Miniprotein binders against q56419. Designs and how they scored, part 220

Target 1, 326 residues: q56419
Amino acid sequence: MEGRTLEEVQEEVFKRHGVLVPKKELEDLAKALEEAGLLLTEKVEARLKEEEEKLKRERPMRLAGLSYPEGEREARAFLEAFRASYPGEGEEARVLLMPHLEPSRVPEVYGAALAALEKTPPPERIYLVGVAHRPLKEKAAALPVPFQTPFGPALPDLPALQALDALLPFELFNTPLAFREEHSLELPLFFLKGRFPEARVLPLLVARRSPELGEALKVVLRDFPGLLVLAVDLSHVGPRFGDTPLTRTLAEEARRRDLGFLERLAEGEPEAALAFLGANPTRIDGVEVVASLLPLLRERKGKVLAHRLDLEAPTLSAVGAGTLVL
Below, E stands for the ipSAE of ESMFold2; O stands for the ipSAE of OpenDDE; V2 stands for 0.75 times the mean of E and O plus 0.25 times the DockQ between their complexes.

## First folded at step 14 (miniprotein)

Design kf83
Fold by ESMFold2-Fast, scan of step 14:
Parts: sequence; C-alpha cells; structure tokens
Structure kf83 (fold): chain B 326 residues (1-326), chain A 104 residues (1-104)
Amino acid sequence: as target 1 above (326 residues)
Amino acid sequence: SPIEEAKRLIEEAIRLAQEGREEELLEKLKEAIKILIENGASPEEVAEIAFRLAMEFVRRGAPPELILRLIKEVGRAAEEAGASRETAWRIAIEAYERIREEVG
C-alpha cells in the first residue's frame, strides 16, 4: 500500500528475516490487513487519537519496574551492577553501537557500553537511533518530547530535531504512537541518561533504509555535534523469530555473522558489513539502520568491545548483542 | 514564458514575506516551484529561491523555526511537483548550507 510492488515487499522481508515469502502469502496478508483496517471502529480511532495527543507532551516510562528500577537510587545501583559485569576498559566513542535487548540477558554487553561512555566526554546531545517495532508512516520518525527516565526526563534537542526535519523530504515527526511502546529507544536511553544526565536527545526510529536520513544527519551533526548511538540487536534465530529450532550449527552461524558484521563496521567499511550478511539469514535488525547511516559510518575505525549470543532455552531461540565503538 | 511566470510568483512571495503573510507566501512559492521543476530547474536553482526568501525572513527578525519550515516546504513542493526524493533532499540541504553561510 505504500506504493511498493509485491516483489519489493518480498525482497525486504527476505533481507530482514532471511525468508522468501511466496507472492500468494503476501497477497493474502495484504487483503487481511486491508479488511482489518476497514473494520477499525470510530471508538478505536478516537482512543488512538487521544493517546497520540498525550504523546505530544511527554513519553512516559513503560518498562520501569519490569526491565529497570523505577526509583533513582535503585536505578543507579542497577547501572553500577551492569558496569561491574564488564571487566574491561572502554574506548572513547564518537559512534556507539549498543543493544536494545532486555539488559538482564546480556549484562556484559551493556557493561561494555557503559565502559565506553565512561571514556567519552559528556556530549551536549545524543542522536539515539533505534529500530521501529511498529509500522511508521515514513521510513524514519522522531518524537520531539521529553522521555521520562528514573534519572529525570531526557529532554529533546528541539533546534537539532527541527534542523533535521527541515532537511528531510518527509515529516520527521510522524507516527507518534510508534513511540508509545518502543524498547529500542527506552532501554538504551536508561543507560545513556544515567551516564549523561545533562545531554539532550534526538530519539529516532528507522523502519526502512533512508539514505536521505544519513545525508541529513551528516549535515546536522556538523552544526549540532553529539554522540551517535545505534541501538540495534544482532542475529535473531529460532522459532520465536519464524525460524527452525536452534541447533549448535545455527548458533555458530549466527555468532560468525554477528562478529563478521561488527568487525567490518570497526574497519570503517559499512558497505562491506552489509555485503557480508548477504540475504541476512540470521536477521540482524541493524541492517536498515546501518544502510541509512552509511555517510556517518564510512572510514570510521574502531573496536568491538563485547559480543554475546543469548540463548533462550524454553523457545530454542537466540538473539545476538554487541558493543562497538567508532 | 513559464520561467517568467515563476519569477513573477517568486517576486510576489518576496512581497508577501515582507508583509508577514506567510500562508499566502507558501501558496505562491509552491506554484512557482511546480513550474520550475516541470521546466527542468536544477536543485541549485530551487535552493537559491529558498535562500532568497529565507533572507527576507532573517531581515524581519523571524525565529529560526520559521526559516527551517520554509526549507521544509520548498523540498515538499519539489517532490509534489514530480522531483525525486533524492532531488528534494538535495534542494533542502543546499538551501540550508547557503543560509548557514550567510547568517554565520
């Protein structure tokens, strides 16, 4: 419906999920979505509009008391525990790749990110780029409101957001409802706000590759310098992600693909990182973010600080997570 | 000629900017950009128009938000007129760069 052909949709699903969806299944899905859309009640639309209106003022915490403590003192102790889980030293970051996976599952990886932040001078602003888990009206979106955290509200950098919006051929502040429940922003933001309490934030979501976003960000970052954070998870394997049950071979392939991807980014070769994945059969969700931000990642050399493939035994599934500084 | 009509609309938009009539200005600007894009104007030529109008806003003490909105509307108008998304973003970036250099 977004003016894409079925072939284009099929290619994107293959790139993102490593499966070739038959054209008939895509046609049936499109028909089901159209019928569901037509059946949306005025009552549901009114509630969504009211919720969207509230998001114009602030973005409340959704995962407090679940993924992290709600109280500031308890939240600080929680951060210290994650830092302590990583025995190494960090490196200064101009660009930081970190996960958005549930932190308790990969504490050493978040600890490595915290170690990097300790070596990084406090930025005036953070460009926090996450992955959209709900459809966006455009390829990317931002929400220009305070995001609540246990350390106080993370304030939006309104001048930088407005400059970014001006340089894009679409409305950046689209799809506010996509931000209501978005862990790819909320979980990294918890750690970033705890380390840099005075930094303003540009909360950005990428749904599909947007080269214009990367070009616009290159211009905005020059005039509004800050820390660029790519909040992405790596391989997604197993039945929880539409795949076969995890085997030792599949886990080894996922680990190899994660590390090969990260090492090529560390060499300042983001196009080579994307090419290395090919069809992305283990479903690294950072592909669309990296493809969008190419101008910001080329020729930046750095270091992989940590990597883990977190095994979810009950579902025979796994998710890769890593920390990379550039 | 179409180019002379576009120039007339741009002069009208400049006059409306000087009068603080922003809504009417945007309509004349969109019409001018449509003519220019349909007649093969370069991104640099369209960016120059955005720059000229932005400088009128700067002279009147307009807030930066209004200037950024002008850049946004120029890009949108180009895309609505049939320019590619790549051309639209090139126009916006070029206009922003010119304004930044002049304003300092």
Scores: ipSAE 0.366, ipTM 0.766, lowest interface PAE 3.1, mean pLDDT 87

Design kf84
Fold by ESMFold2-Fast, scan of step 14:
Structure kf84 (fold): chain B 326 residues (1-326), chain A 104 residues (1-104)
Amino acid sequence: as target 1 above (326 residues)
Amino acid sequence: SPIEEAKRLIEEAIRLAQEGREEELLEKLKEAIKILIENGASPEEVAEIAFRLAMEFVRRGAPPELISRLIKEVARAAEEAGASRETVSRIASEASERIREEVG
């Protein structure tokens, strides 16, 4: 609790729980927690340092055997089954927006992404932009190591990553631990590597709006052309996400919000897409990615291939997913 | 000549890298890059300087993140001297590619 006083802790407890805790009790609790924390600090720090050092060499699979098959043959059959779940034809993509939630929940949406990749010439590299689910030291980060997949390692494009880093006002390779368990990169990468096994990858995470990232990427993409992939989910609705239980009205509103957002992106109007979300932009996890990449999305016309609002009945919650080609 | 002065500063920077004197190295390096950029040096010529210095650090067992920071310092010194964003990008990517070819 660096920078927090006992007075601030007492005030926060009162505001959240309506209880005024005596200072002596807070002091005694703080001392007990501090002593317990000190006993664990060295062990936790040593473990984190060890994990960070491992990540400097490679990023291992975390979701193999859970979200996708471990074996290459089984993984290939898995991709073909997802492609078959989408009845339409794809469109060639220079920019692809695809989801990163559990694939089995929205197979037709991943199928639409596969259809688009089928129509897309093999890129030399993929700029894979996901959403940070763990804190980053800066607004964005990258991990310049091989990412393991059932189709072999996805190799980093080191020259393009160094070019990108040089154009940024912060260190791009700033938080390796944030990549240890990051499904917004691992799940799309499974599909991308299966389709484009020779492509190198720039694995990028966005935590907060970074216009400087979009400006830098515009420069790098001119010298290092490739496929830009925005790996983002759409509406998050219901108690699982700090919202009221899902009703038919809220589900219809979420679907309307998702489609309105995607359709404006498809018209090459990303600022209009952000404005359409109105007062509740934080309900879509892709907002910070889109806001960061504005220079790459303007005047790019395309097509929404698929959209689903996936219901999580036990929690009365839902997550939107879509595939957009630009 | 300015170019001969820049070459002298680069040789001094390499010697300082061999001695592990990193802060003094960066000051000499920034001055040399400023002279080179102001006298029309190509991105490839500046990338060669980053490559040579990076190889001294690789030889000493420096971690990849230190090499990355050195490349960025060189490219940003060029930017401060008036190089375009495209030139900055090319300096960093060329230096990275040469290091990759040398060490694998």
Scores: ipSAE 0.758, ipTM 0.911, lowest interface PAE 1.1, mean pLDDT 88

Design kf9
Fold by ESMFold2-Fast, scan of step 14:
Structure kf9 (fold): chain B 326 residues (1-326), chain A 104 residues (1-104)
Amino acid sequence: as target 1 above (326 residues)
Amino acid sequence: SPIEEAKRLIEEAIRLAQEGREEELLEKLKEAIKILIENGASPEEVAEIAFRLAMEFVRRGAPPRLILRLIKEVARAAEEAGASRETVQRIAIEAYERIREEVG
């Protein structure tokens, strides 16, 4: 009842229905609802414990049949369709920024990422850095298990993950349940695994800026070289994100904010990119990732291949997405 | 003095490493690191201890995972002794760099 007293509930029922419900009946109902809530909580806790145990062995697909096809042949055709959505040529990537937004909403942007991957020699491993959409016990986390995809399991790079853990001032494998449903890893991984089926993966989540992650990754990447992927979306504007309804002016501002951010990253100036966002940088979910990875992004020049601000008309909201090669 | 006790514990830990007595080594190491951190030892001084012990492990043919575990245990001991997270990471990175330079 969210802080309502039995007397307040009784009064509300009387006002609406002209009936005075006896206090004993309200007490019995409240107790039954509380008992039902306790049983529901116990069932939820049991389910979460079971899911956590499963995550010690593998991370299953959650979005297969929804955001991408479940079958390998259909998944391959899906990838080719996205590549065809981008008319340009890619460039070799050592660092790739790509979105994790629903792919069907921004096919050209994912196509640009695929174009870049076509120009990139197959890496031995991929450092896939996404954004935590659920709480983490620490500022960052990883899950050292195979991630299922339609192209087969993406295997963890256990030696590189162990090296990363050793160089962090906290336990890297701290929140398995945060990975149970995490589209910022699953959606980019679908495309990365389709292009680089033999690459091992370091699946990393950032919840809050962690400079210590960037410092550790700088060392690990030298000894365990690979492709660094920042799986981040850009501007989030409109009521769906706690903002005012989208107008043409606000959409123009969001596009300028996204492109100014990406262009400064492309010049190898990540601090300038963060400063450009001004007083409200957290409205781009990639801010915490970029702020964590500063030493990996400085003095790396590259190119913005694609950008789109995708309109969600029913909510008068929009999400920015881009592809950047460094 | 506390520093002389820490040196004694480190020499004992090195001897235990040479004998392959890993669990006893870790207990002596934790005690030594606590004394050093409480008496203002630099991250470089603590990393040197991890490096010396790691070289004994390498000489005995220990796999990389055990060396990484040693680095993590040294860093954890420093954290338990009250070192900041910045100091803890600096110890770990410095130890790792020295080991990599020597081992290749």
Scores: ipSAE 0.810, ipTM 0.925, lowest interface PAE 0.7, mean pLDDT 89

## First folded at step 15 (miniprotein)

Design ed1 (at its last look DockQ between E and O 0.97; V2 from the best seeds 0.89)
Fold by ESMFold2, look of step 15:
Structure ed1 (fold): chain B 326 residues (1-326), chain A 116 residues (1-116)
Amino acid sequence: as target 1 above (326 residues)
Amino acid sequence: GDLIERLEELAEEVIEYLEEHGEEELAEEIEEQIEDIIEALKSGDTESAIHILTELAETIARVLHRLGAPWELLYEVAKLLARVSEAARELGDEELFRRAWEAAIKAYDLARELME
């Protein structure tokens, strides 16, 4: 009905059904739908306010029983199974890139992350940087509350978060609702909290590249050392993402883009990694995070431990995931 | 616009603190300079105003540190300087961008010293 006049609707109904609906009746119907929409809007707004108040105290699990087990015993067994999916050794990470894709789709990629964590001394805190899937009021945001996990709450590092906020030209604590359903933090956090149960967390989201975030984090990490985690996925190709159906050629290009991006990051060349993607034709998810964190990635060499371009057969689409240690 | 509001908020806290701790003359001097900076911002002389604001914020940070002020107040000074640094970058003034950012880090460092 978008862009149509009432007369056009009236003509179409008559053509299809042989009934002429008077213009007044169509006008009355349109008014009633508008009134119903206003009532639904008020109810939605009240619900959103309620959710914001809840998020001032904690961020509850939203994916327990769906993406990972709710019970602690089962959750620990889940971690063991994922580690076993990766046939290899990790390396110590000062920076870890890992996915936020559904874990069961890329078990060896999460297994590689666990292998890296085995080689990594338990950090005092984890800077967990995900991708905002909802709009943020600023380029980046944090939520300074406990995030619930099957292993207990992941407590926020409030002193480090306050320090970070003090060095940013915008309010860091700006969009609580963006965290409500944000799997790019919840899924990686399950693995991180399971391996480092005593680490505090800085749960960060990036919506748009923020060079200021990287510069501020460089200062904060000096005084509050910890593990930096880029929780990002790679290529997104196929109709679910506004593309043509997945072909072998498109899949090969997505894989090439994913690996070329990761390898350039592994050489300590994050600007080259971004330049390699150009207009980002395969929609690599990590671009805004990498672009924000350049000062922390430059000249830091490492290794790609795993990669998978995972097929979504029902949608003829695919998503790439990788594990990189720096 | 937003910078003016943030400066006014910080100024109120700084001036109140100085007055409560026997620094009435310094509080008056700072208040006058802030008024001049706000006038310059409103008149569109933004780059000049930001240069002066950087120098004033550096002075405020040192004074607050000397007086043992709450570290939170120094974090607010650091954040103001981070905003100044970003404004300078947007204007293409690379020298002021670097100076203001270094000043932000210094104010932050002074805050950290007070937390000890």
Scores: ipSAE 0.869, ipTM 0.949, lowest interface PAE 0.5, mean pLDDT 91
Fold by OpenDDE base, look of step 15:
Structure ed1 (fold): chain B 326 residues (1-326), chain A 116 residues (1-116)
Amino acid sequence: as target 1 above (326 residues)
Amino acid sequence: GDLIERLEELAEEVIEYLEEHGEEELAEEIEEQIEDIIEALKSGDTESAIHILTELAETIARVLHRLGAPWELLYEVAKLLARVSEAARELGDEELFRRAWEAAIKAYDLARELME
């Protein structure tokens, strides 16, 4: 009834159908719909609670068979094909910035990430920092459970996660339901697990900039060394994001901002990278992640390996993706 | 409100541990100080309360380490100090923030020593 009175509904039905429905019948129907709505809400709540309880044990694959193959053999062939899509050589990474966009849209960018991983000694653990596309209770969160992949489960590093929690002014283990469908972790993790099957993982999400996270991680990394991965996309432009359809001018501006951001990060100047974006009019996805990890990005020099602005033709929108090694 | 609740929970655990390990006098002193801190926080004297709480928590961490307490309890002290540091930052007191954060790291380091 979206804010309409029963009298207004009665009048509308009369105008449309020439039938005067008795007010009592409308009241009974409204009650029945309300009861049905309440029952639906209770069922939804019960289902969400059940899903939350399941997430205490493991995070299942959600994009297997859609974004990447479910079977291990097919998944390995998938990795090889993506690596082949990037003709260059990688560099050893201590920090890896890579996309979380649908892999088929930017294969060479993921290929560049794989190239970097080939030159990287197998880490004991991977700090995987993604973007929360759903609200979190706190600025950041972690899910301390195995993440399923075609290569087997990515196991959490519980000691390192506990150390991180001890140094944060909020509960790290919050909002488990936010991880259920979060692709910003699942997609990068496919590539990471495929390359480093024995590495433990710290799956982290950032919703809002948390300087405390970077400072805490700096301490934790001293005792629990590992590879830091920023799973972030870059510019989001076009109608899906509130702009006009993609034009040459808009695409050039998006590329300029993406590359300007990545280049300043490659120079070890993350504050300059953030300042360069200003109000972030092209909506670079990774801003809150970078802002949270400043202590870990400062003075680290590296290289931009790949960049692409990928057009989504049905919506005339585009998303930027990049691979950066520090 | 959240800070007070966390402080009360941690205080109970710390006091119980100290009483069980022959530090009854210290436990009583800590209890009294915590009550005063909570009262100060409730009355709006937040800066003074945070300062005293920082010093008390540092002392607690050292004592727990000396006694060979479970490292988990020291992690809880570190977390409390991290919360205190954030409260100081929200107040705009950079010096108090720095002190509380350094104390948090120290409590964490003391916990790590107990794990070796």
Scores: ipSAE 0.859, ipTM 0.943, lowest interface PAE 0.4, mean pLDDT 92
ESMFold2 (binder alone), look of step 15: mean pLDDT 85; pTM 0.838

Design ed2 (at its last fold request DockQ between E and O 0.91; V2 from the best seeds 0.89)
Fold by OpenDDE base, look of step 15:
Structure ed2 (fold): chain B 326 residues (1-326), chain A 116 residues (1-116)
Amino acid sequence: as target 1 above (326 residues)
Amino acid sequence: GDLIERLEELAEEVIEYLEEHGEEELAEEIEEQIEDIIEALKSGDTESAIHILTELAETIARVLHRLGAPYELLYKVAKLLARVSEEARELGDEELFRRAWEAAIKAYDLARELLE
């Protein structure tokens, strides 16, 4: 009924179909639809509650067989192919910035991440910081459960997660349903688990900039050393994101902003990287993550290993992806 | 609001622990101070309340450490201090923010010592 009265609906049906539906029948139908709607809402709520209870035990794969192979043997071949797509050598990473975009769109960028991981000693734990594409109750969140992968479960580091929670002004363990479909963790985790099967993981999401997160992590990293991974994409331009179709000018601007952002991070100047973006007109995805992790990025010099602006032809839109080692 | 609720919950656990470990007088003193802090927070004297709360929480952390309390309880003190630091930041009190945050780290460190 979209805000229309029963009388207006009756009149419209009469105008369109030449049938006068009795008001009582419309009332009965509206009531039945309302009851059906309520029933549907209750069922949806019950299902969401069930899913939330399941997420207390594990986070299942959602993109297996779609974005990456479900089987372990095929998954290993997938990793090798992605590594082969990057012709360069990596560098040892203490901080790794990598994409969370669909892997098939930017294989060489993921390949660069794998190259860096080859030069990185196996960490005891991985701090995996993704972007929340759904609302969180707090600025950031964690899910302290095993994440399923083709290589077996990525197990949480519960002591380190507990330590992090102790130093945050908000409850870290919030909004478990936000993790259910979040690809910004699942896709990078495939590559990370494949390379470091024994590493524990701290799966973190950032919705809004939280300087407190960076300060807390700085303390926690002292006692619980590990690899910090920023799973972020770069520019989002074109019709899917509110722009005109991709042009040479728009693509050049997106690349300029992406590279300018990454280069300043590589120089150990994360505040300068944020300032360079200003109002972020090309919608770099990783801004809130970087803004939250400033204490961990300052004065760390590194190298940009790869960058790509990938065209999504059906929508004439493009997304930037990069790999940075610090 | 949220700060008062967190303070009340932590206070209950701390007081119970102190009473069970022969620190009844200290428990009573802490209870009285917490009541005063809550009243100050409710009345809008937030800056003064946060200052007193910071000092009290630091003291609580030291006492709990001395008594060999469960590390989880000290983590709760650290978390409260982290929340207090945020409140100070929102008020624009940089000095109080720094003090509360340093206190949070100290409470956390004391907790870690109990795990060694």
Scores: ipSAE 0.889, ipTM 0.957, lowest interface PAE 0.4, mean pLDDT 92
Fold by ESMFold2, fold request of step 19:
Formats: C-alpha cells, sequence, structure tokens
Structure ed2 (fold): chain B 326 residues (1-326), chain A 116 residues (1-116)
C-alpha cells in the first residue's frame, strides 16, 4: 500500500483474481502486518539496549581467535613475530600513525609501529584515535570503560576523558554501540597494550572531521601528556570500494597518494597533506582524523617507517597502510 | 533550543550553589541575566545573547573559583562556553568565537587549579 488507497488495492485484486475483498479485511491485514513489524522492532531494540548497557561497563575482545590469539602467552609470541617482520629500527614518537587493517595483511607495517614503540618512553596515557565504521551521534565519541585485551584490561584515563568532554561543544560519551565492533581501536590496542601495559587509554572515534576535537585535545594534552596515536588506513581502491578492477595505473596512483600524504605529514604540514589529496579520489581513510587533529600535527616533523598497498586478489582491490612517527 | 536547554541546566546548578554559599544577591542577579539571555535567544537575537552570555559565564567562573566550588561545575561552565564559541563561529562572529573559546579555556584552567 505504497500510496495506494484501499479501494485501489481492492480493485486490483478483483481485476487479477476475480475476488472482491472487503475493505475491512484489508484494513485488518494492514494493522496485523504493522503490529508484527512493531513487535520485531521492539525485540531488536531491547537487545540493542541490553548490549549498550554492557558497553557502559567494559568493552570485550571481539577479534581474539580471529585476528590475534586469545591467550596471553600466544599473544606475546604473536606480537614478537610482528616486530620481527620489520627488520629496521624505529624512532621515538610523540605522535604515531599506524593502521587498523587486518594485521596479517600488513605485518611489517605493524612491525614498524612496534619498532617505534621500542624507542618511545612509556607514556602515562595513550590517545587512541580511530575511524568510526558505524554512525556516531556526534562528529566524535569516546567510550570511558576498560577495553579487554589478551594482556589484561586497557584502563580508561577517566580524568583526561572528562577534561576533554568539558572542552567540547557536544557530549563526548554519545554512542556506546559504535564501539561494539570497532576494529580501528581493537587492533591497534592489541599492539599498544602489549608494549605499554601500564598506560591508560583514551579510546576515541572520529566519524566526521571535528576541528573542535583537535583544539580541545591541544589543551588536554598540555595537562595530560601522552602518546597520540592515529589509527587509520590509507587508500581504498578497486571494485570493493566502487571502482573498476585494480590496474597497475590505479595502484601506482594509490601508492603515490599514500606516500605523498604521509611525507607531507612527516614535514609537519598537515594542511598541505590534505590539500595534496584534493577530492581524495583514492579514499584515504585517515583524512577525517587528520583534519580533526590539525593543531596537534602542525610543525611536528618525523619519518615514514613503512608503507604497503596490500592487494586483495579475490576482489581485485587494494588497501594502503603505513607507519609514521612525528 | 539546544543552547537554551544547556543554559537552563547549568543555571539551576550554579544558582543553587551560590544560594547555599551566601551569594544570594549574586544568584538573583545571575538569574535575571539568564532570563534576559533566554528571552533574547527565543526572539532570534542570538548574537547579542551569546555576547552577554560569554560575559556572564566569565563572571560565574571567577566567582565559582573564588568560592572553591566543585571543579566539575567549572567544567560545565567551560563546556557551555565551548558551545557558545561554536555558535559564534556558525554565525560568522569571529571575534566572539575566539573570545568565547579563550573563556572556555580560562574556565577549564580554573577548574584545574581547584583539582591541584
Amino acid sequence: as target 1 above (326 residues)
Amino acid sequence: GDLIERLEELAEEVIEYLEEHGEEELAEEIEEQIEDIIEALKSGDTESAIHILTELAETIARVLHRLGAPYELLYKVAKLLARVSEEARELGDEELFRRAWEAAIKAYDLARELLE
């Protein structure tokens, strides 16, 4: 009954089947279908509310046994294997850009991040800024609860989170359900918690660029110093992302965009890095996070430690990942 | 709508605190100014209202700090000023945008002093 009257439906049924269905019966059917849909909606909403309440207490592992081992001993060995995948030495970071792509796809890129962490004094806290893959109620969000890892819980820095919330024009703690399956926090956190077991965490998501977040973080970091981590991927090209199949030309362009972006960030020029991407034709994932954090990235010089444009042969697509220290 | 509701919530808490701590005359003055600000917001005089609100919030922050108020209350003043700053930016009032943001940082800093 998409804009049709009951009379129109009744007439069509009669034309098609030779049966005149009384209007009352059509009305009763419509009500029954509406009530059945409402009942299913109520059950789904109740389940989601239950899950939301659980997330207000803790965030459990979702990828243990899939992306990394569940047991602590095996997780420690796994982490060391990733470090071994990058034979180079790291450099001290006050800002670290690292991926959130499946670790087995880019082992040396995660290994480079571990190498940087080896050179980095243990921070009191980590500002972990990921990319929201589910909608947020605001431009950005946090979840101020322990995140479970094979190395124990990553405890939230509640004083720093509350200070951050105080400087934002919106409620920071706004979308717990968006964290339920968010791998852009969980995957980097495995590596960060493994290397910095005593650090507290500010688990942050960006859905849409928020200059307010960057300005507020600049003030909060003054009083709550720590390691800033941008947990972002780079180019996304090919049919899985709405393009034609990956060609050598498209792959070369994606690599050029990734490296040009990272190198401009490494020169302390985040606005130039964003401008270099223009309309972002290769869909670099980190744009909204970088655009939010401009005040924290300006004039910080550093080094690109690793990059891979990883081919997804089954989908004829590719995703870029990199490691940058500032 | 959003700014009015936030202002009403903060005002209730601030006025109650001031009355409990011997600042009855100031509480009455603040209540009257808040009523004027809300009336201006409802009438669409938003830019003039947030100019006055910024000045009022700066005064509230200094008084709360002097009285040794809970730092959380000063955090709420800072948050209101951050919201005022965003409103000023949306209106294209760059001078007020910067003033309100600087005021938000000052209220935050006063809260931090109470924590220390």
Scores: ipSAE 0.885, ipTM 0.957, lowest interface PAE 0.5, mean pLDDT 92
ESMFold2, look of step 15: ipSAE 0.882; ipTM 0.955
ESMFold2 (binder alone), look of step 15: mean pLDDT 87; pTM 0.857
ESMFold2, fold request of step 19: ipSAE 0.852, 0.878; ipTM 0.946, 0.954
ESMFold2 (binder alone), fold request of step 19: mean pLDDT 87, 87, 87; pTM 0.868, 0.869, 0.870
OpenDDE base, fold request of step 19: ipSAE 0.881, 0.880, 0.880; ipTM 0.954, 0.954, 0.954

